VH-VL binders against Interferon-induced protein 44 (IFI44). Designs and how they scored, part 10

Target 1, 152 residues: Interferon-induced protein 44 (IFI44), of Homo sapiens (Human) (q8tcb0r1to152)
Amino acid sequence: MAVTTRLTWLHEKILQNHFGGKRLSLLYKGSVHGFRNGVLLDRCCNQGPTLTVIYSEDHIIGAYAEESYQEGKYASIILFALQDTKISEWKLGLCTPETLFCCDVTKYNSPTNFQIDGRNRKVIMDLKTMENLGLAQNCTISIQDYEVFRCE

## First folded at step 23 (VH-VL)

Design a5 (from r5 with heavy chain S31D)
Fold by OpenDDE, fold request of step 24:
Structure a5 (fold): chain C 152 residues (1-152), chain A 119 residues (1-119), chain B 107 residues (1-107)
Amino acid sequence: as target 1 above (152 residues)
Amino acid sequence: QVQLQESGPGLVKPSETLSLTCTVSGFSLSDYYIHWLRQPPGKGLEWIGIIYWTGSTDYNPSLKSRVTISKDTSKSQVSLKLSSVTAADTAVYYCARDKPGWPLYFDYWGQGTLVTVSS
Amino acid sequence: EIVMTQSPPTLSLSPGERVTLSCRASQDIDDNLVWYQQKPGQAPRLLISDASNRATSIPARFSGSGSGTDYTLTISSLQPEDFAVYYCQQYTRWPLTFGQGTKVEIK
């Protein structure tokens, strides 16, 4: 059976419109392929711009990468939170995919602003990032699922 | 002690290729990224490009067609080549260290080397 | 590219005075800003990253603030060793770009 996105039609349309009206093609789904971020990066590298969508109980957040994920290379990352029909953005800036996805933390500086921890199924955010994304300060993002899309 | 040092000819003729070497010590090129920057006399800073520990590079679009950055990790050396130089390329050239990850900043710099383009 | 504009071009001050340097980006950079200090004949020195995070060994009198497109470097009490040119730099996207610098000189 084909892997299908958790995104509703409406949420997908909102995200597509927000990020330039590009087509979203599902590349990776945690509940299907696992929450090992090394595997995620291996599968999603060199795919052009990508949209990572993280599903929590009451939150949809994620990261848009303007460049292809490539090993050890900086990509311009834009963080987002989708609440109902409203999108909030915060530019993380140039960041390596391994840093964003908490891979090989001994080799990369780890941002305290935003990290996707697949192993522990959580997103780590500082207060500044939470505030700018419109999230409550006491909000804990437990990853129920995450998906990576190619944006073309 | 972390050190970076630029070296190369201080004088280059127009249309020729500027070649510089950055020699590092106190750390490995396998653990850090190296950037090249330049500063014309009395002016601000311009980013030239980066070389990753994988050997991949990114360049400033304004210089991309003329710039090549490479490295020899075993020799702790990073090279910069800038072809078809003009007087506008006269500047102090710096190599700087960047810790991979986030945020992006330069924690250590070479002392810089002046390269003058003149006939 | 993102254009960074610093103001004023030059500040003439005396030791002990409060210093305020401005840096404006051509678009929102969401705190992806670095401040450097450069003394004559020397390479730049890292002061602040992430708009407000003071680098190791940087004196407490240096602080960074701001949001969106507008950022400020503040020196609470100018010391003799602080006379230099200060640069801001964005790392939101390639290429990295710098402001044209503000020169802090002795009055």
Scores: ipSAE 0.938, ipTM 0.970, lowest interface PAE 0.4, mean pLDDT 95
Fold by ESMFold2, fold request of step 24:
Structure a5 (fold): chain C 152 residues (1-152), chain A 119 residues (1-119), chain B 107 residues (1-107)
Amino acid sequence: as target 1 above (152 residues)
Amino acid sequence: QVQLQESGPGLVKPSETLSLTCTVSGFSLSDYYIHWLRQPPGKGLEWIGIIYWTGSTDYNPSLKSRVTISKDTSKSQVSLKLSSVTAADTAVYYCARDKPGWPLYFDYWGQGTLVTVSS
Amino acid sequence: EIVMTQSPPTLSLSPGERVTLSCRASQDIDDNLVWYQQKPGQAPRLLISDASNRATSIPARFSGSGSGTDYTLTISSLQPEDFAVYYCQQYTRWPLTFGQGTKVEIK
């Protein structure tokens, strides 16, 4: 069965242009594969650079990983928010996928300034990260859906 | 107590392999990442690479073709090997500890060991 | 590769003086910066992470600030034990890179 992205053609083009013009190939969609970070990581590790796109009420936010996600291994993470046609970004820097996706918090130095909690369908974000992404006044950001793309 | 100690020969001949060992105590190599770094005389610090608890590595691209980092968890040791050395590899070599996650910083460092490459 | 440049290379100061150390990155590092202190014959000591977050047991006279490419370590009133070399490190991308150090010495 073919899984279709929630990204519009316009938003896909904007994200592609911002992150180096790479082709986006859908690897994971929460509403199809389940809102569980274990399933996400199982499908998305060892795929080269990836783009995670989170759909919330009036926001599209996410994370670009410059290296493959691998268990316990650092990847350079760039956070983004897409509002209208504008992208704001904030470099989280070198971070393990388990920290970014709230896996095994007893093992990893955390919490991060930005965490994606698929189980509870929310994004955890501190004030500094919200401000630097241009996200005013949001105390709780829900995940309506989220998708991960391979960037090739 | 958390400690890291570098050891190995202080003199290495050109074209040979530099071999160092970082012996750790007070923590487990299954829970922390060890990095190797070096500082040539009169120069800044250079990151060499990291070994993850899984045994995987990442290396500075400038050294990747010549460097191998490995570990022996049962001996609490992490090894650095740098092949085909030249005088440019003369430096103080450090190992340093990183608790995995975010942010990435070194909470404990070894004392450093000077390695001189000369005939 | 992100190049980190510290200035000045050396500061000669008296105890009690205020010290400001500069660290510049060749591109935006978005607060992904760490400061270390190292005295001769000793291991480096973590001072500040995430540009401004003081490590545990670090005295309040140490503070970090800055944004983008420009970051500063401030020591509000130098104590005798603060004479050392100070390094900055970025963790935005591989490879990790450091400044060349600023030596703070007694004059």
Scores: ipSAE 0.794, ipTM 0.895, lowest interface PAE 0.8, mean pLDDT 89
Fold by ESMFold2, look of step 23:
Structure a5 (fold): chain C 152 residues (1-152), chain A 119 residues (1-119), chain B 107 residues (1-107)
Amino acid sequence: as target 1 above (152 residues)
Amino acid sequence: QVQLQESGPGLVKPSETLSLTCTVSGFSLSDYYIHWLRQPPGKGLEWIGIIYWTGSTDYNPSLKSRVTISKDTSKSQVSLKLSSVTAADTAVYYCARDKPGWPLYFDYWGQGTLVTVSS
Amino acid sequence: EIVMTQSPPTLSLSPGERVTLSCRASQDIDDNLVWYQQKPGQAPRLLISDASNRATSIPARFSGSGSGTDYTLTISSLQPEDFAVYYCQQYTRWPLTFGQGTKVEIK
């Protein structure tokens, strides 16, 4: 049957307005399709701009990709944190999806300072990124679920 | 041992197509991305575009209608074609390599080749 | 596109002096900045990536720092081999853009 988002109506509107007022169409949900970044990328490549939303105990965080994810192709990534009704953002810049999603990293220069590890269900980020997103000082954030939306 | 070398005609007439080749050695085009850049005499650098190891490209929007980047992995070559050139296209042209991922920077560059557009 | 503006255009200095070079972006680039050195007739040489990370073999006298749109390259004690043009580059989004350069020349 139909897969429904974990976003509340309020959070969906806040994110939608912040990222240009685009309609959000659910492409992937970890708890339904499996906590594997390969499955995520298979479902989310070639979809135009996308919004990845990560649900943790005390946080909603994620990444907006301004271009389609494609194998090995640079996309401009804007990280965000949504706390209550406030959005903080940090521009990660141009990176490949493999370095953001911890896939096949031996081929690539460096992992980004924000890494989404679906297999181990955690987000790894450095102190600078945490501070600029307004998050408490810790090194990892647990993934309760994550979702990817097409932005159209 | 890593080397990039640009080659091609140093003089091109207005309205013609500029055509350059970057020949690489000491690394594989299946593992690195090649960019083309240019630098007008006495001015700063302008990014032209990138070719990915899949053959896909991204181009500077200011040049996109006139530029084509392609590659021949078996010959270790990347080519640049820029159509309908004017005097504004006079520059030193560079190819540069990028280890894919993050951060995006150019660790090796060719020595550059001057292309002059004049009648 | 993101416009990168460097200042000053030229600095005339003696060996041993401290050098600070400015690079400003037209919008926030969040440390997505690279510094290059270029000597006459040569290709650019990588100095610093991610605003502050020195490249392999770059001497410790080179350092980078940044805040939002404002970034600085510092050479703590200028050596004879450091007289060159310095460029900044952003990699926040396409197209990649460079500053117009700062020439550091011998007084």
Scores: ipSAE 0.782, ipTM 0.898, lowest interface PAE 0.9, mean pLDDT 89
Fold by OpenDDE, fold request of step 24:
Structure a5 (fold): chain C 152 residues (1-152), chain A 119 residues (1-119), chain B 107 residues (1-107)
Amino acid sequence: as target 1 above (152 residues)
Amino acid sequence: QVQLQESGPGLVKPSETLSLTCTVSGFSLSDYYIHWLRQPPGKGLEWIGIIYWTGSTDYNPSLKSRVTISKDTSKSQVSLKLSSVTAADTAVYYCARDKPGWPLYFDYWGQGTLVTVSS
Amino acid sequence: EIVMTQSPPTLSLSPGERVTLSCRASQDIDDNLVWYQQKPGQAPRLLISDASNRATSIPARFSGSGSGTDYTLTISSLQPEDFAVYYCQQYTRWPLTFGQGTKVEIK
């Protein structure tokens, strides 16, 4: 059986339109492939631009990578939050995938404004990032699921 | 103590290849990224390229066709080669350290080495 | 590439004065900005990252602020050792780019 996205038709269309009418192909789904950072990187590296979508109870947030994720290499990351039909963006800037997905805390343990911690099922972000994404300061992002799409 | 030091010829003829070496100490090239930058006399800074701990590289598109960065981790050395130089390549060349992850900044620099392109 | 523009090109001041240096990006860089200080014959020195995060051992008189495309480096009270050229640098995307610098010189 094919793995299906959690995205609704409407949300998918909104995201596609926002990111230039790109086609989304599901590469990784936490609830199917396991909430393991290593598995995520194995499946998502060298796949071209990617869109990561994080599902919380009342929030859809994520990260768009303009370049293909490659081991240890910087990619330009754009964070987003989808609320109803409105999308807010905040540029994280050049960031390694290992840092973004909390893969190696020894080598990539610099303080960051945004991290996706699949293992602990949470998103770590500072107040500035939350504010610029239009999220409440007391907002806690618990990851119910997250997906990574090839975006081309 | 962290140190970076650029070395190489201070004079290069037009059309030849500029070759510099950055020798580091106090840290391992397996743990950090190294960037090359340059600064023409009396001018601002230009980013040349980066070498990652994996050995992969990214270059400034304006120089990509002429630039090669490599490293020897066992010798704690990073190399810069810039081919087909002209007078416009006259500058102080720096190597700088970048800690992997985020954000991207240069916390330690070499003292820089002046390279003059002249016939 | 993202173009970084600094102003003014030169600023002549006396010790004790407040210094305000401007850096403008050609696009929104969302605080992905670094400030450096460079003295004659020396390499640049890291001052501020993430637009407002002061680096270790940098005096409190240095502060960074701004948003979107417009950022500012402030020196609350200029000290004799602060006369130098200051550069801003963005890390939103490749290639890394710098402003042309502002020279802070003694009046």
Scores: ipSAE 0.935, ipTM 0.970, lowest interface PAE 0.4, mean pLDDT 95
Fold by ESMFold2, fold request of step 24:
Structure a5 (fold): chain C 152 residues (1-152), chain A 119 residues (1-119), chain B 107 residues (1-107)
Amino acid sequence: as target 1 above (152 residues)
Amino acid sequence: QVQLQESGPGLVKPSETLSLTCTVSGFSLSDYYIHWLRQPPGKGLEWIGIIYWTGSTDYNPSLKSRVTISKDTSKSQVSLKLSSVTAADTAVYYCARDKPGWPLYFDYWGQGTLVTVSS
Amino acid sequence: EIVMTQSPPTLSLSPGERVTLSCRASQDIDDNLVWYQQKPGQAPRLLISDASNRATSIPARFSGSGSGTDYTLTISSLQPEDFAVYYCQQYTRWPLTFGQGTKVEIK
């Protein structure tokens, strides 16, 4: 069975143009590989820059990692939201993948500003981050599906 | 009590290798990352690099070709080596502690040790 | 590399006065900013993280604000013990970079 992205051609083009024109190659899809961040990181570590795309009802949001995800290693993270054809961004800055993906919360400094919780299919986001991404402040943020792409 | 202590020679000759050790106590190197930084006399701070739990590193690109950071977890020590030093490497050298995750800041620093590079 | 520029280089003020220190980044850092205090002969001390979050045990007279590229450290009522050099640091991208410092002299 061929694994296909939920990302439309138009949205793929917009994201490519925004993040340096790199080709997007699908590494992980939650509905295919399982909604577990451990599986996501197993498939997506050591892949160079990656783009995580999260599909919520009326929102496409995500994170661009400028460096490879590696166990415990900082990567510079740029958050984004895509609404119709408009993209907004907010730089989370240097963050470990375990913090971003809610892994091992007892060991890592746990920010409340943005976390991707695959197990509970939920994005945790504070009001400042929602405002800076141009999202409605009262929206429920759920993960209908999420995908990770290698950016090459 | 959390403590970081830098140690090593205070005088290094040009073209030689600067070698420093950071000894930590009151916390585990399995729970925190150690960075090295330096501050030339009367000037601002420069980040040198970080060593992770795994032993991997990230370095300031301006120093990357000359710097090595390593650790000995059993001795609670992190080492800095900077090769081919010049007078421009004269500085107070610090090690500093970072709680992994986000945000990235240094909550505890060593006292610093002055290293002078002169002929 | 993100260049951090602090102003003014030096401030001389009387105790009780308000101190305002500026830090500008060469590109947007989106609140990824830390403030440190460094007294003579000592290592830096953490004051503020994430642009505005005061560290534990830091007096309430210290506050941080700003957005985008422009950030400010404020000391609302300068005390004699606040004589020091103040540094900003960004953590948006490697390498970590610091401003050149602002020296606050009391009188």
Scores: ipSAE 0.806, ipTM 0.904, lowest interface PAE 0.7, mean pLDDT 90

Design a5 (from r5 with heavy chain S31D)
Fold by OpenDDE, look of step 23:
Structure a5 (fold): chain C 152 residues (1-152), chain A 119 residues (1-119), chain B 107 residues (1-107)
Amino acid sequence: as target 1 above (152 residues)
Amino acid sequence: QVQLQESGPGLVKPSETLSLTCTVSGFSLSDYYIHWLRQPPGKGLEWIGIIYWTGSTDYNPSLKSRVTISKDTSKSQVSLKLSSVTAADTAVYYCARDKPGWPLYFDYWGQGTLVTVSS
Amino acid sequence: EIVMTQSPPTLSLSPGERVTLSCRASQDIDDNLVWYQQKPGQAPRLLISDASNRATSIPARFSGSGSGTDYTLTISSLQPEDFAVYYCQQYTRWPLTFGQGTKVEIK
């Protein structure tokens, strides 16, 4: 069976338009491939720019990486939140994928303002990041699913 | 104690290759990234490139064609090579430490070494 | 590349005065900004990261603020040891880029 994205047509179009009108190709889906971030990074590395979309009960948020995920290498990361048809973004800046996905906290720097914890199925954000993304301060982001797309 | 120290010839002729070594102590090159930067006399700072603990590198596009950064982890040394130098490459060259992850900043610097390009 | 512009180029002040240094990015950098201090004959020293996070061992008189494209380094009361050149640096994307620096000199 073919793995299909959870993205609606409209949401996909909004994301595509926001991030340069690139084609999205599904590389990884948590509900299919698991929520181990190490496995995610192994599958999604060296795929060029990627878009990680996180589905929560009431939110679509994620991260766009301008460079390929490569072990230990910096990529320019742009965080986003899609609420209905409005998209907000915040530039996390140069960040390693392992840091973004909480793969090895002992090996990398302190937690970022935005972390994708697939293992515990949650996204960790500070208040500033929530505000910058237009999210309520009391917002809890539980990961129902996440997908990674190649953006080409 | 964390230390970085640049070393190499202080004089290079035009068209030759500038070669510098950054020797680190107090930490392992397996745990940190090393950046090279330079500062022409009386001017600002320019980022040259980075070497990751994997040995991978990224370079400033303005210098990419002429720059090579490598390292020997066992010797705690990072090397910078800049080919085809001109007077414009005269600068104090720094190596600096960067903790992997986020945010990106240089917490420790070498003292810098002046390299003059002259005939 | 993201161009960082600092102002003023030189600031002549006396000890005890408040110092305000400006750094402007050519595009939004969303707090991905670092401040360094450099004294003559020395390497730069880290002051502020993430626009407002003061580095370890940096005196409280140093503070960073700003948002979007405009950022400020403030020295609440200039000390004799603070006369130096200050640089801002962005890490939003490659290549890393610095402002041209602001020289704080004694009046």
Scores: ipSAE 0.934, ipTM 0.966, lowest interface PAE 0.4, mean pLDDT 95

